# VH-VL binders against MAM domain-containing protein 2 (MAMDC2), part 2

Target 1, 162 residues: MAM domain-containing protein 2 (MAMDC2), of Homo sapiens (Human) (q7z304r168to329)
Amino acid sequence: IECDFEENHLCGFVNRWNPNVNWFVGGGSIRNVHSILPQDHTFKSELGHYMYVDSVYVKHFQEVAQLISPLTTAPMAGCLSFYYQIQQGNDNVFSLYTRDVAGLYEEIWKADRPGNAAWNLAEVEFSAPYPMEVIFEVAFNGPKGGYVALDDISFSPVHCQN

## First folded at step 5 (VH-VL; framework fv_trastuzumab)

Design a17 (from tS1c with heavy chain E107Y)
Fold by ESMFold2-Fast, scan of step 5:
Structure a17 (fold): chain C 162 residues (1-162), chain A 122 residues (1-122), chain B 107 residues (1-107)
Amino acid sequence: as target 1 above (162 residues)
Amino acid sequence: EVQLVESGGGLVQPGGSLRLSCAASGFTFSDYYIHWVRQAPGKGLEWVAYIYSSGGYTYYADSVKGRFTISADTSKNTAYLQMNSLRAEDTAVYYCARDYYESSGWYYFDYWGQGTLVTVSS
Amino acid sequence: DIQMTQSPSSLSASVGDRVTITCRASQDISSYVAWYQQKPGKAPKLLIYAASSLQSGVPSRFSGSRSGTDFTLTISSLQPEDFATYYCQQSYDTPYTFGQGTKVEIK
């Protein structure tokens, strides 16, 4: 389930299109978007790519934008890590869920509200004994939600270091 | 309780116009995506358009974009499909369907109307 | 657009037979697949949603499953009322797309 979103690749991640709120690819290939976007973590520049949800494109609040991993096919346990940015913490919720084949959701991580525009590292203990999907979910609860950005998803079959 | 009833179909000449109605009852219309799906005689299902009136959002299949307009009147709990510049290939039964969204994140058409036949022929 | 390729286009089976219909998505769509039954002259009826969830009121002989981008609808013991055309549909991305349909005829 690893992805750096470079070269416009989603690495098998599936962006569940919702006309009211949706993930978009940010970085060097996108032209007609919000003028102040985060710098890519990998290149620390607009030349790299990342995924983002921006409140200016939301048509109905409290609905969710979902970025869904490929289904796991082998049992896996270890550390799921990724980088994220949150421009404003007050009117957004950024969470990580697992979903099994029966459609049951389990929240495994939720972003603290850092109040900064820097890339933050998240490290989440992860276990998928059966086929499961990992879902990055963003909801905006009002018009001052800013943006949420995601980059450099990786998995290591060892315990998280921090 | 939940019902969707289509009306407005009929025979029309190529280049003509028709307006289809989808009257909804038994639920809060504006909380749901309402879709039009058509089926040409002896053929499969083809998605046409949707509207989500609470969000003011619409989407159209490429085959009808620029010719068809979807709209809603929430006071009448009714969605409309205005069809202009009709072609023989638009001949089909047109169904209205409700797109159910639940907190688990799934979308699916849980209720369909009975359909209204549109025939475009000289 | 996401293409849904459905097979077979038609089949004939006897009452009591196990029937399997398959549908392949052109890309990963998670489990955003529904299956519908359509009888002649009538509107489609929802059977399965989220690839494997049985709609309320649908007989338990119907089941759905997913393997990657491959989806199957199974009727464990075919009944006379199951004569119909079956469609798969993806709701993952717009435009929503349907498979071509599978006509099930009872021998």
Scores: ipSAE 0.008, ipTM 0.499, lowest interface PAE 12.2, mean pLDDT 79

Design a18 (from tS1c with heavy chain Y101W)
Fold by ESMFold2-Fast, scan of step 5:
Structure a18 (fold): chain C 162 residues (1-162), chain A 122 residues (1-122), chain B 107 residues (1-107)
Amino acid sequence: as target 1 above (162 residues)
Amino acid sequence: EVQLVESGGGLVQPGGSLRLSCAASGFTFSDYYIHWVRQAPGKGLEWVAYIYSSGGYTYYADSVKGRFTISADTSKNTAYLQMNSLRAEDTAVYYCARDYWESSGWEYFDYWGQGTLVTVSS
Amino acid sequence: DIQMTQSPSSLSASVGDRVTITCRASQDISSYVAWYQQKPGKAPKLLIYAASSLQSGVPSRFSGSRSGTDFTLTISSLQPEDFATYYCQQSYDTPYTFGQGTKVEIK
């Protein structure tokens, strides 16, 4: 469950197609920000790649954009980490879910919106006793929901160091 | 003090070209969307194009798409509107405007330039 | 495109009058409406944003309200400097669109 979205590549993640709202591959630029230095648009550099959902491209609100991992190996336990960026004060919800083969859908993390539009590190304790999918989900409540960006997903088989 | 100053307007023949400039001062230009809005003599306001230089985003009204190109030079705090294949119906006062986005999500054109007149006639 | 239909096209009023201008969006645009004042030979000036929020430095006699897709700009007691043309604008979706304008003239 690792991806830095480099070379315009999703690492086996699937963007659950919805004509109304989707994740896109970006690089070096993000829309609907007050002020962000170019290096803050990606984890590694302004020339890197990341995934994003932008409310300006959403056709129907109250629908969700999902970025779905391949099934994990199991058992596994440790720290799932990723970088994210959210426009502060907008109507958006960014969450992380797990879904097992029986369809059990469980929220394991929800974004606290920081007081800035910089990249933030999320570290989530993760346990998969059976194979399951990890789902990054964004919902917007309106057309000015801003954006959510995601980069550099990684897993470490140790407890989170936050 | 925030200021936007347009220049480059004038008389041009149909099919000709002009480049308009919007010089910004008193704020960090690259942090804002900058719009061009025009107004034909005695008529209402018509949105033309925008640029957000930090994001590399541009968008155009259908009436000018393919003929006009918006660009920016952040080192000079200036936005440009390159107007090609000009038509009589492009005759208007052209304003540039700053678009402010609040953290609460609200958006509005808070400052406008004085305008520059473009006349397209033989 | 989202159409903004403004009414009336013009009105005549006297100093001290209450003036109301309306603007109707062709679809639900939430409260993403701004109102601008334009005096002859000058650039537009922002009065109201988010349908009802008064821009700093704008006199309190100006107010805005929303009812569904209908938006109103009200001037509670018209002053001599208020004779101008007023425009509504939606910022909900691109392209940005303006109403046709309402000219407020001296009676």
Scores: ipSAE 0.008, ipTM 0.524, lowest interface PAE 12.3, mean pLDDT 79

Design a19 (from tS1c with heavy chain Y101F)
Fold by ESMFold2-Fast, scan of step 5:
Structure a19 (fold): chain C 162 residues (1-162), chain A 122 residues (1-122), chain B 107 residues (1-107)
Amino acid sequence: as target 1 above (162 residues)
Amino acid sequence: EVQLVESGGGLVQPGGSLRLSCAASGFTFSDYYIHWVRQAPGKGLEWVAYIYSSGGYTYYADSVKGRFTISADTSKNTAYLQMNSLRAEDTAVYYCARDYFESSGWEYFDYWGQGTLVTVSS
Amino acid sequence: DIQMTQSPSSLSASVGDRVTITCRASQDISSYVAWYQQKPGKAPKLLIYAASSLQSGVPSRFSGSRSGTDFTLTISSLQPEDFATYYCQQSYDTPYTFGQGTKVEIK
């Protein structure tokens, strides 16, 4: 479940089929084609890596991009934490879901909608008593939604501090 | 050739209403955000509203929110600005502009219409 | 809202002069700045986007640069057709905001 997206790898995370709107690896000085994209939280610079979805690639309203974790393999209960940025809050929605093996979704978190890009810490009470996937979902209503960035996913088997 | 043509301006009394039209040609209207920008006589540019026509996504400047409504008819490649409860301070030339997004993520208003004058007086 | 402050509000210049117009954003907006030229009775025309990228068809005497939240438009050798009002604009966040304009006058 844990991933800092360094070394240009996804830690087993996959995009859901959608040729238009998908999560991409960002950061890295030479591999970063957009100077506008957020700097990495881990290194506080553009030399590190993170995941992002940029609304400029949205072709139609209500396109969604999903980044899906591997199935959990053991019962888990505790605090799921990660850092995120939202450049612009107008009609973009960043949410976290669980999906069980039967395909049932449960929304466990939804982002506050800041109007400015800054790394925010999310701490989500998480319980997976059965094998489940964790899904990071972004929905944009058009190409002016800005970007959403994600970094430093971690889990601690204690309650969240906030 | 890309063109934007505004119409519907004129003289109106305070409290009155006008509807402006922005007719687009030479491009696929639904692929672009369309903006209204106004300019009071002798003053600078002030952004008013935008629409992304696929699905009616809109945003307004605080100065016009609740009084102005932006809409679009994609079959006619036309954006509209319905202006209600007009005030003397709304007197301006109103421009429509196309917002171009590059694949690299940069955006800019690459084409503007000629403008249409709205005068709110006595 | 993000404020864009231009200076000066007006300047007088002669043909052949180097003219510099500045624009300051109230917060970090990366390079999401465009510059427009407006001649009397005409719509604005795009000159520069992404702080420093020259729009196709715009003469090379126009250039833009960024230093932090400070942006400059430079005309290296002013021509008669360059007497106009110039505006900066940010597109980093809604609402879009423009500078108050700089009028470049002949003298």
Scores: ipSAE 0.008, ipTM 0.535, lowest interface PAE 10.8, mean pLDDT 78

Design a3 (from tS1c with heavy chain S103H)
Fold by ESMFold2-Fast, scan of step 5:
Structure a3 (fold): chain C 162 residues (1-162), chain A 122 residues (1-122), chain B 107 residues (1-107)
Amino acid sequence: as target 1 above (162 residues)
Amino acid sequence: EVQLVESGGGLVQPGGSLRLSCAASGFTFSDYYIHWVRQAPGKGLEWVAYIYSSGGYTYYADSVKGRFTISADTSKNTAYLQMNSLRAEDTAVYYCARDYYEHSGWEYFDYWGQGTLVTVSS
Amino acid sequence: DIQMTQSPSSLSASVGDRVTITCRASQDISSYVAWYQQKPGKAPKLLIYAASSLQSGVPSRFSGSRSGTDFTLTISSLQPEDFATYYCQQSYDTPYTFGQGTKVEIK
């Protein structure tokens, strides 16, 4: 489940192909001149890597970009944590879902709009008593511009501290 | 050439209603946000509302929310601003403007109409 | 809402002068700033977008720059047609907001 997106790889996460909206690997070189590209949380610099969805590359706004974890292999319960950054605006939704092998799809977390465009820590109580996937979803309500970035996914088998 | 033309302004009493029109030509209307921006006599610019007709998205300034309604008729390449419960402080020249969204993600008002004057007075 | 504080409110200048107008955002808005020129009785005209990009057809004497949340519009050598009111605008978040304007008057 854990991934810091370093070395330009997805740690077994699947970026579900959608011709209309997708996650991309960011960091390394500066690519967007209009936005402050998020600095990688692991290195605290633009040389590190993270995942992002940018509304400038979306063709249809009725669809979601999905980044899907590997199936869990053993029962687990604890705190799923990750860092995220949202460019402020009313036109993006960032949510976390679980999906089991039978296809049951449940929202377990939704981002609050942050007061600034800094990296924010999310801590989500997580329980997988049988194999399931964790899905990061982003949707945009229109082509206003903006992005959602994700980095440093980790799990700890203790309750979330806050 | 790109052109926006406003119409529908005039004198109205407090509590009255007016509908403004913004007729667009020279571009694919549905690809652009269309904004209304107003300017009270001798004052600065104040953003009022937008519509993105292709996605059906609208947004309003708090000062007009619940009183003004923005809409569009793509077949006529025209955006409308229905203004209800007008107040003296709504007196202004109303401009429509095109907001271009480009691949770099920048949005800016590249073309403006000539403006239409709305006077709310008894 | 994001506030755009523009200064000065007015200035008097002569042809050939360097004119600088400033605009401060109440929060980080990256480079989502445009500058507009408005002459009496006319609609605003776009001069600069993305804080520093010159709109096609606008004379090169106009330039924009960013330093953090501070934005400047500079006219390197004022011409007779430049006497107008200038506005900054942010498009980072809704509602879109404008500075209060700077009137550039003949001295």
Scores: ipSAE 0.007, ipTM 0.522, lowest interface PAE 11.8, mean pLDDT 79

Design a4 (from tS1c with heavy chain S103L)
Fold by ESMFold2-Fast, scan of step 5:
Structure a4 (fold): chain C 162 residues (1-162), chain A 122 residues (1-122), chain B 107 residues (1-107)
Amino acid sequence: as target 1 above (162 residues)
Amino acid sequence: EVQLVESGGGLVQPGGSLRLSCAASGFTFSDYYIHWVRQAPGKGLEWVAYIYSSGGYTYYADSVKGRFTISADTSKNTAYLQMNSLRAEDTAVYYCARDYYELSGWEYFDYWGQGTLVTVSS
Amino acid sequence: DIQMTQSPSSLSASVGDRVTITCRASQDISSYVAWYQQKPGKAPKLLIYAASSLQSGVPSRFSGSRSGTDFTLTISSLQPEDFATYYCQQSYDTPYTFGQGTKVEIK
């Protein structure tokens, strides 16, 4: 489940197709003048890569963008960690779900909507007794919102550390 | 030529109702957000509400929630602001404005109507 | 709600002067700031959008800039038609909020 999104690699992650709202690869010296995009966390520069979703591309409310992992190995238990940014919190809900082979969803983490543009570390206690997918989801209540960015997904078979 | 024309303002007593209209021409009405912004005599600008008719999305300032209702008739290219339970502090010139929102763009009010005066007084 | 603190509330200037008006957002709003000019009895007119982009038809003496959560509107050489009240506005989040306005008066 580890991915730093370098070399334009998605590490097996896929978008749940929605023609209006999807996760995109950012970075690479390109700036979005409509919204200041974060620098890559791995290299802390404009040359690095990360994933993002930006509500400026959302025209209607109730849009959802999902980034879905490959099926996990099982059993596994430990700390799932990643870096994220939420530039605007009011209209965007950033959540982490698991989905089993039968299609059952379970929310395992939800951002507190900090509303800042800094990279934040999330550490989520994670347990997969059976193979399942991990889903990063941004839900929009309207087009008035900022980006949500994601980088440096990693897993460690130890309890989360603050 | 883009044009927004407000109408429906006037004198109304406290507790009364009034309906404002914003008639749009020169652009595809349903592709744009339409906002209402008011200005009390001698005061600054205060945002009131918006509607995006294609998506059915509406939002209201806390000062008017539950009393004002924004709606649109896309066949007439007109947005409406139904104002109920009016108070003296609702006295203002009411402007409608077009939100220049595009898929890969910024939000800003590029065109405004001339305004219509609402006076809430006995 | 996002607060837009605008300063000064009024200023006096002469034709040819450089005028600077400032606006501070209570949180990071990227560049979702517009500036409007309003003359007495008239509707506001868009001058600047996206913090620094000049609206078509607006004279080049008007410019906008951003530094973090601080935004400025500059008039490089004030003309007689520029005596008006100026407002900043954020469109980053609902509710949309305006600054309190800056009245530019003849000195």
Scores: ipSAE 0.005, ipTM 0.513, lowest interface PAE 12.8, mean pLDDT 76

Design a5 (from tS1c with heavy chain S104L)
Fold by ESMFold2-Fast, scan of step 5:
Structure a5 (fold): chain C 162 residues (1-162), chain A 122 residues (1-122), chain B 107 residues (1-107)
Amino acid sequence: as target 1 above (162 residues)
Amino acid sequence: EVQLVESGGGLVQPGGSLRLSCAASGFTFSDYYIHWVRQAPGKGLEWVAYIYSSGGYTYYADSVKGRFTISADTSKNTAYLQMNSLRAEDTAVYYCARDYYESLGWEYFDYWGQGTLVTVSS
Amino acid sequence: DIQMTQSPSSLSASVGDRVTITCRASQDISSYVAWYQQKPGKAPKLLIYAASSLQSGVPSRFSGSRSGTDFTLTISSLQPEDFATYYCQQSYDTPYTFGQGTKVEIK
């Protein structure tokens, strides 16, 4: 489960299509790279890539945007880490879930609103003893949702440092 | 009474700069997206930019990216459009408009200002 | 960008006539369409939002409808004060885009 979203490639992640709310690829040479959006974490610039959900593209505020990992193939236990950015002062929820083959969800992490609009590191203890998906989920409760951005997903088979 | 009042328009030479103001009253300015929409003489409406001041979020039409900057001063309930490197094709009446959202995500411009004329000519 | 194409570009009608204006989106935009009326020398005024919802204070002779990517504004019985240019707008995605306008001339 690793992806830096470079070269407009999702690394096998699936954006669950919903006409009302979706994750999009930001940065790089696409139309929105010069909009007032977060800079890519890898390059610290708008030339790199990241994933984002922006409330201005949301059509119904009771629905969620999901970015779903490939199923894990071998038992995994360790630290799942990623960088995220949340536009401060907006009404949004950013959560991380696991989903097993029976379709059961478990919330394993939820974002706190950071004190700034910088990229923040999240480190989440992760265990997948059987095949599971990891789901990055964003919900906006209204037009003040702003944006949520995600980049540099990585896994280390040791306990988290924090 | 909800009102939006534009000011700052005028005659400017190509390559020049102007700063437009949109003064809002009768509502909580920071709760709304504020848009700039322009209309060239005898032509249709063209969307220019928006700002959501509580989040500091902005977006621009491709035709003005890199030349125009939208900003807001919530203490004055005023949005600004700084226009640099003006071209003859920027000649238009510039309107500011308030963007309304409902719980179902429906979006529309419910109130508009009177407009301010910008003429770019030598 | 999403293109909004209006038809006709202009029309002449008599008081009491039924007038229809059509707007076609270049892609599926659900019902994220608003209609505005602009009288000479004035700012646009919202008439219809969400394709078919009448804005408070707007006369009931105005109505909107949707069929796929085709949107229609109807004035059931044209009045002298309805002399104006009408614009459709999509708010489905940025940038926001307007139709080119339909000028309604009475007489």
Scores: ipSAE 0.007, ipTM 0.494, lowest interface PAE 11.4, mean pLDDT 77

Design a6 (from tS1c with heavy chain S104Y)
Fold by ESMFold2-Fast, scan of step 5:
Structure a6 (fold): chain C 162 residues (1-162), chain A 122 residues (1-122), chain B 107 residues (1-107)
Amino acid sequence: as target 1 above (162 residues)
Amino acid sequence: EVQLVESGGGLVQPGGSLRLSCAASGFTFSDYYIHWVRQAPGKGLEWVAYIYSSGGYTYYADSVKGRFTISADTSKNTAYLQMNSLRAEDTAVYYCARDYYESYGWEYFDYWGQGTLVTVSS
Amino acid sequence: DIQMTQSPSSLSASVGDRVTITCRASQDISSYVAWYQQKPGKAPKLLIYAASSLQSGVPSRFSGSRSGTDFTLTISSLQPEDFATYYCQQSYDTPYTFGQGTKVEIK
């Protein structure tokens, strides 16, 4: 379930197909198409890679962008951690779900609006008694959603430090 | 020179209709969100609606949803507010405002028009 | 909807006075707050954005600050042209909402 999104590799993560809104690979060049897009957390430079969803590319609102993990090994319990940025948009919700083999969703984490656009560490207690998918979901309700960026997903089989 | 000029205000009876115009100049109209904000006599500011013409996005305050329609003509650099089923409580000075919104920055209404008075009275 | 509660509704002050106006959001809105000045018969004018950033061309006697969900506009030394009504506004979530306004009157 770990991925730093370097080398243009998604580590088995996939977008749920949606013609309107999807996660994209950001960074990857010295010249970004967006002058203010964040530097990669891993490299802390414009050459690194991260995933992002940007409301300016959304054509219809109230649709969701989902980035779906490979099916986990089970049993599995510990701390799922990742770095994220939210550009303090007005109309976005960034959430983490699990989906089991029967297709049932459970919300396990939801972003609070951070006080800045810097990379923030999220640590989520995670338990999979049977194989599950982990889903990073962004929902936009309007054109002023800003962006959500995601990097450095990792898992540790111990309780979260916070 | 950035400029927004409203027009179309006037006296109308309850249940009537009126169309306001907001003519923009001095900037690339289609790159900005345009808002309508109203102010009843002696009262505070109330946000009404916005449009972002490049993306075809609109949003309305609940108090006007279903009665007001915002639109834009990019060839004329003009936003419109079509007001139907007008009520006495819609009496206000209507301002259009430019929203300095960038995808990765802060939002604020940096330029406002002079306002146009709408009076709904019998 | 996010409520912006502004206080006081009016105040009387003299030229040279320090004036402080407060605005409280009903929830965390980060720094998505702007302050506007409105003179009688005129459109509002942007003073402060992002809670504390001074708009170009606005005198340095105006300043904004944030503490949690509390926002303040301060005029360090009131001038004759500053007698006006001041509004706070949040742009964190739709619908955009304004405080009810603070009228700064000559004492």
Scores: ipSAE 0.007, ipTM 0.553, lowest interface PAE 10.0, mean pLDDT 79

Design a7 (from tS1c with heavy chain S104V)
Fold by ESMFold2-Fast, scan of step 5:
Structure a7 (fold): chain C 162 residues (1-162), chain A 122 residues (1-122), chain B 107 residues (1-107)
Amino acid sequence: as target 1 above (162 residues)
Amino acid sequence: EVQLVESGGGLVQPGGSLRLSCAASGFTFSDYYIHWVRQAPGKGLEWVAYIYSSGGYTYYADSVKGRFTISADTSKNTAYLQMNSLRAEDTAVYYCARDYYESVGWEYFDYWGQGTLVTVSS
Amino acid sequence: DIQMTQSPSSLSASVGDRVTITCRASQDISSYVAWYQQKPGKAPKLLIYAASSLQSGVPSRFSGSRSGTDFTLTISSLQPEDFATYYCQQSYDTPYTFGQGTKVEIK
């Protein structure tokens, strides 16, 4: 029903099924030998893991992988924060959208390509005056797109510091 | 030791078909993209197609799309290039090559086979 | 498609000379460039990957560099065994494309 974004990075999120491209749970015994992402990363979540999309597992390019929150409790306003990694590679697009009850999408954040494959903190001003979904979306436009990883999603009912 | 060995080339008439094989040894076949690259007599290199068997990916150059089909048999560590509707301009030495990603950058065509000659002539 | 324009098409040089070959990409491809050496009658051999990384077993006289969309292969002191044709290649996007080649002849 409701996601308290301060709890943990899974907080009721749903991986929208797509036959061609999807988010996966990483960490522990990951079997993707092409990923540069550290396989011994330690998280405080109940799973001790992170979410990722890797271009080597994509069956059709130009489609999107979506990780979708439950509908938010209205009204809600504050800072949505999360950690992400992007491996160097061809074009990949990592974006954050809101989707309202009418099915309208609005992009509220897009990743800048990092200078390295370290974890980066994103802080996004978030306002939902009525129930909305938050969607983490990744697209690859070729087989050499690398990976995108996501962890530690949280919400605070105060403005972001930057 | 890493080896790629091509076979199946020969003389064929325009409109005919040939199947090339690329037998791999000395590495884990499913970890690599396998490419076909051709070279017409006295000319430069032209990329033809690739397959990544673990992900089910295939891609083709526009000049061969619809006529050539790339496939792989991971139990035999072998990639195939089925060439149909052959034209005189397909005459070339065909190389297979491997491509591996394991660090901050893509490792390109680090090993190549010896090549197999395909001649399309009447 | 991404076009790789290689220059010169041929050159001749003496043993010990410094040789440079240039390759220009039609768009930004980051550092997704490899260089290959092909000797007559043989398959190509990888020399440089990721624009500037020397392949294991390749002599240190070979080096690669990048400046924007311009890529350079340098042979610091040409040896007789360096008679060959050299090709640049981009792997940033499909289709993969090669430069047209540079033939190096020793005087």
Scores: ipSAE 0.006, ipTM 0.516, lowest interface PAE 11.2, mean pLDDT 77

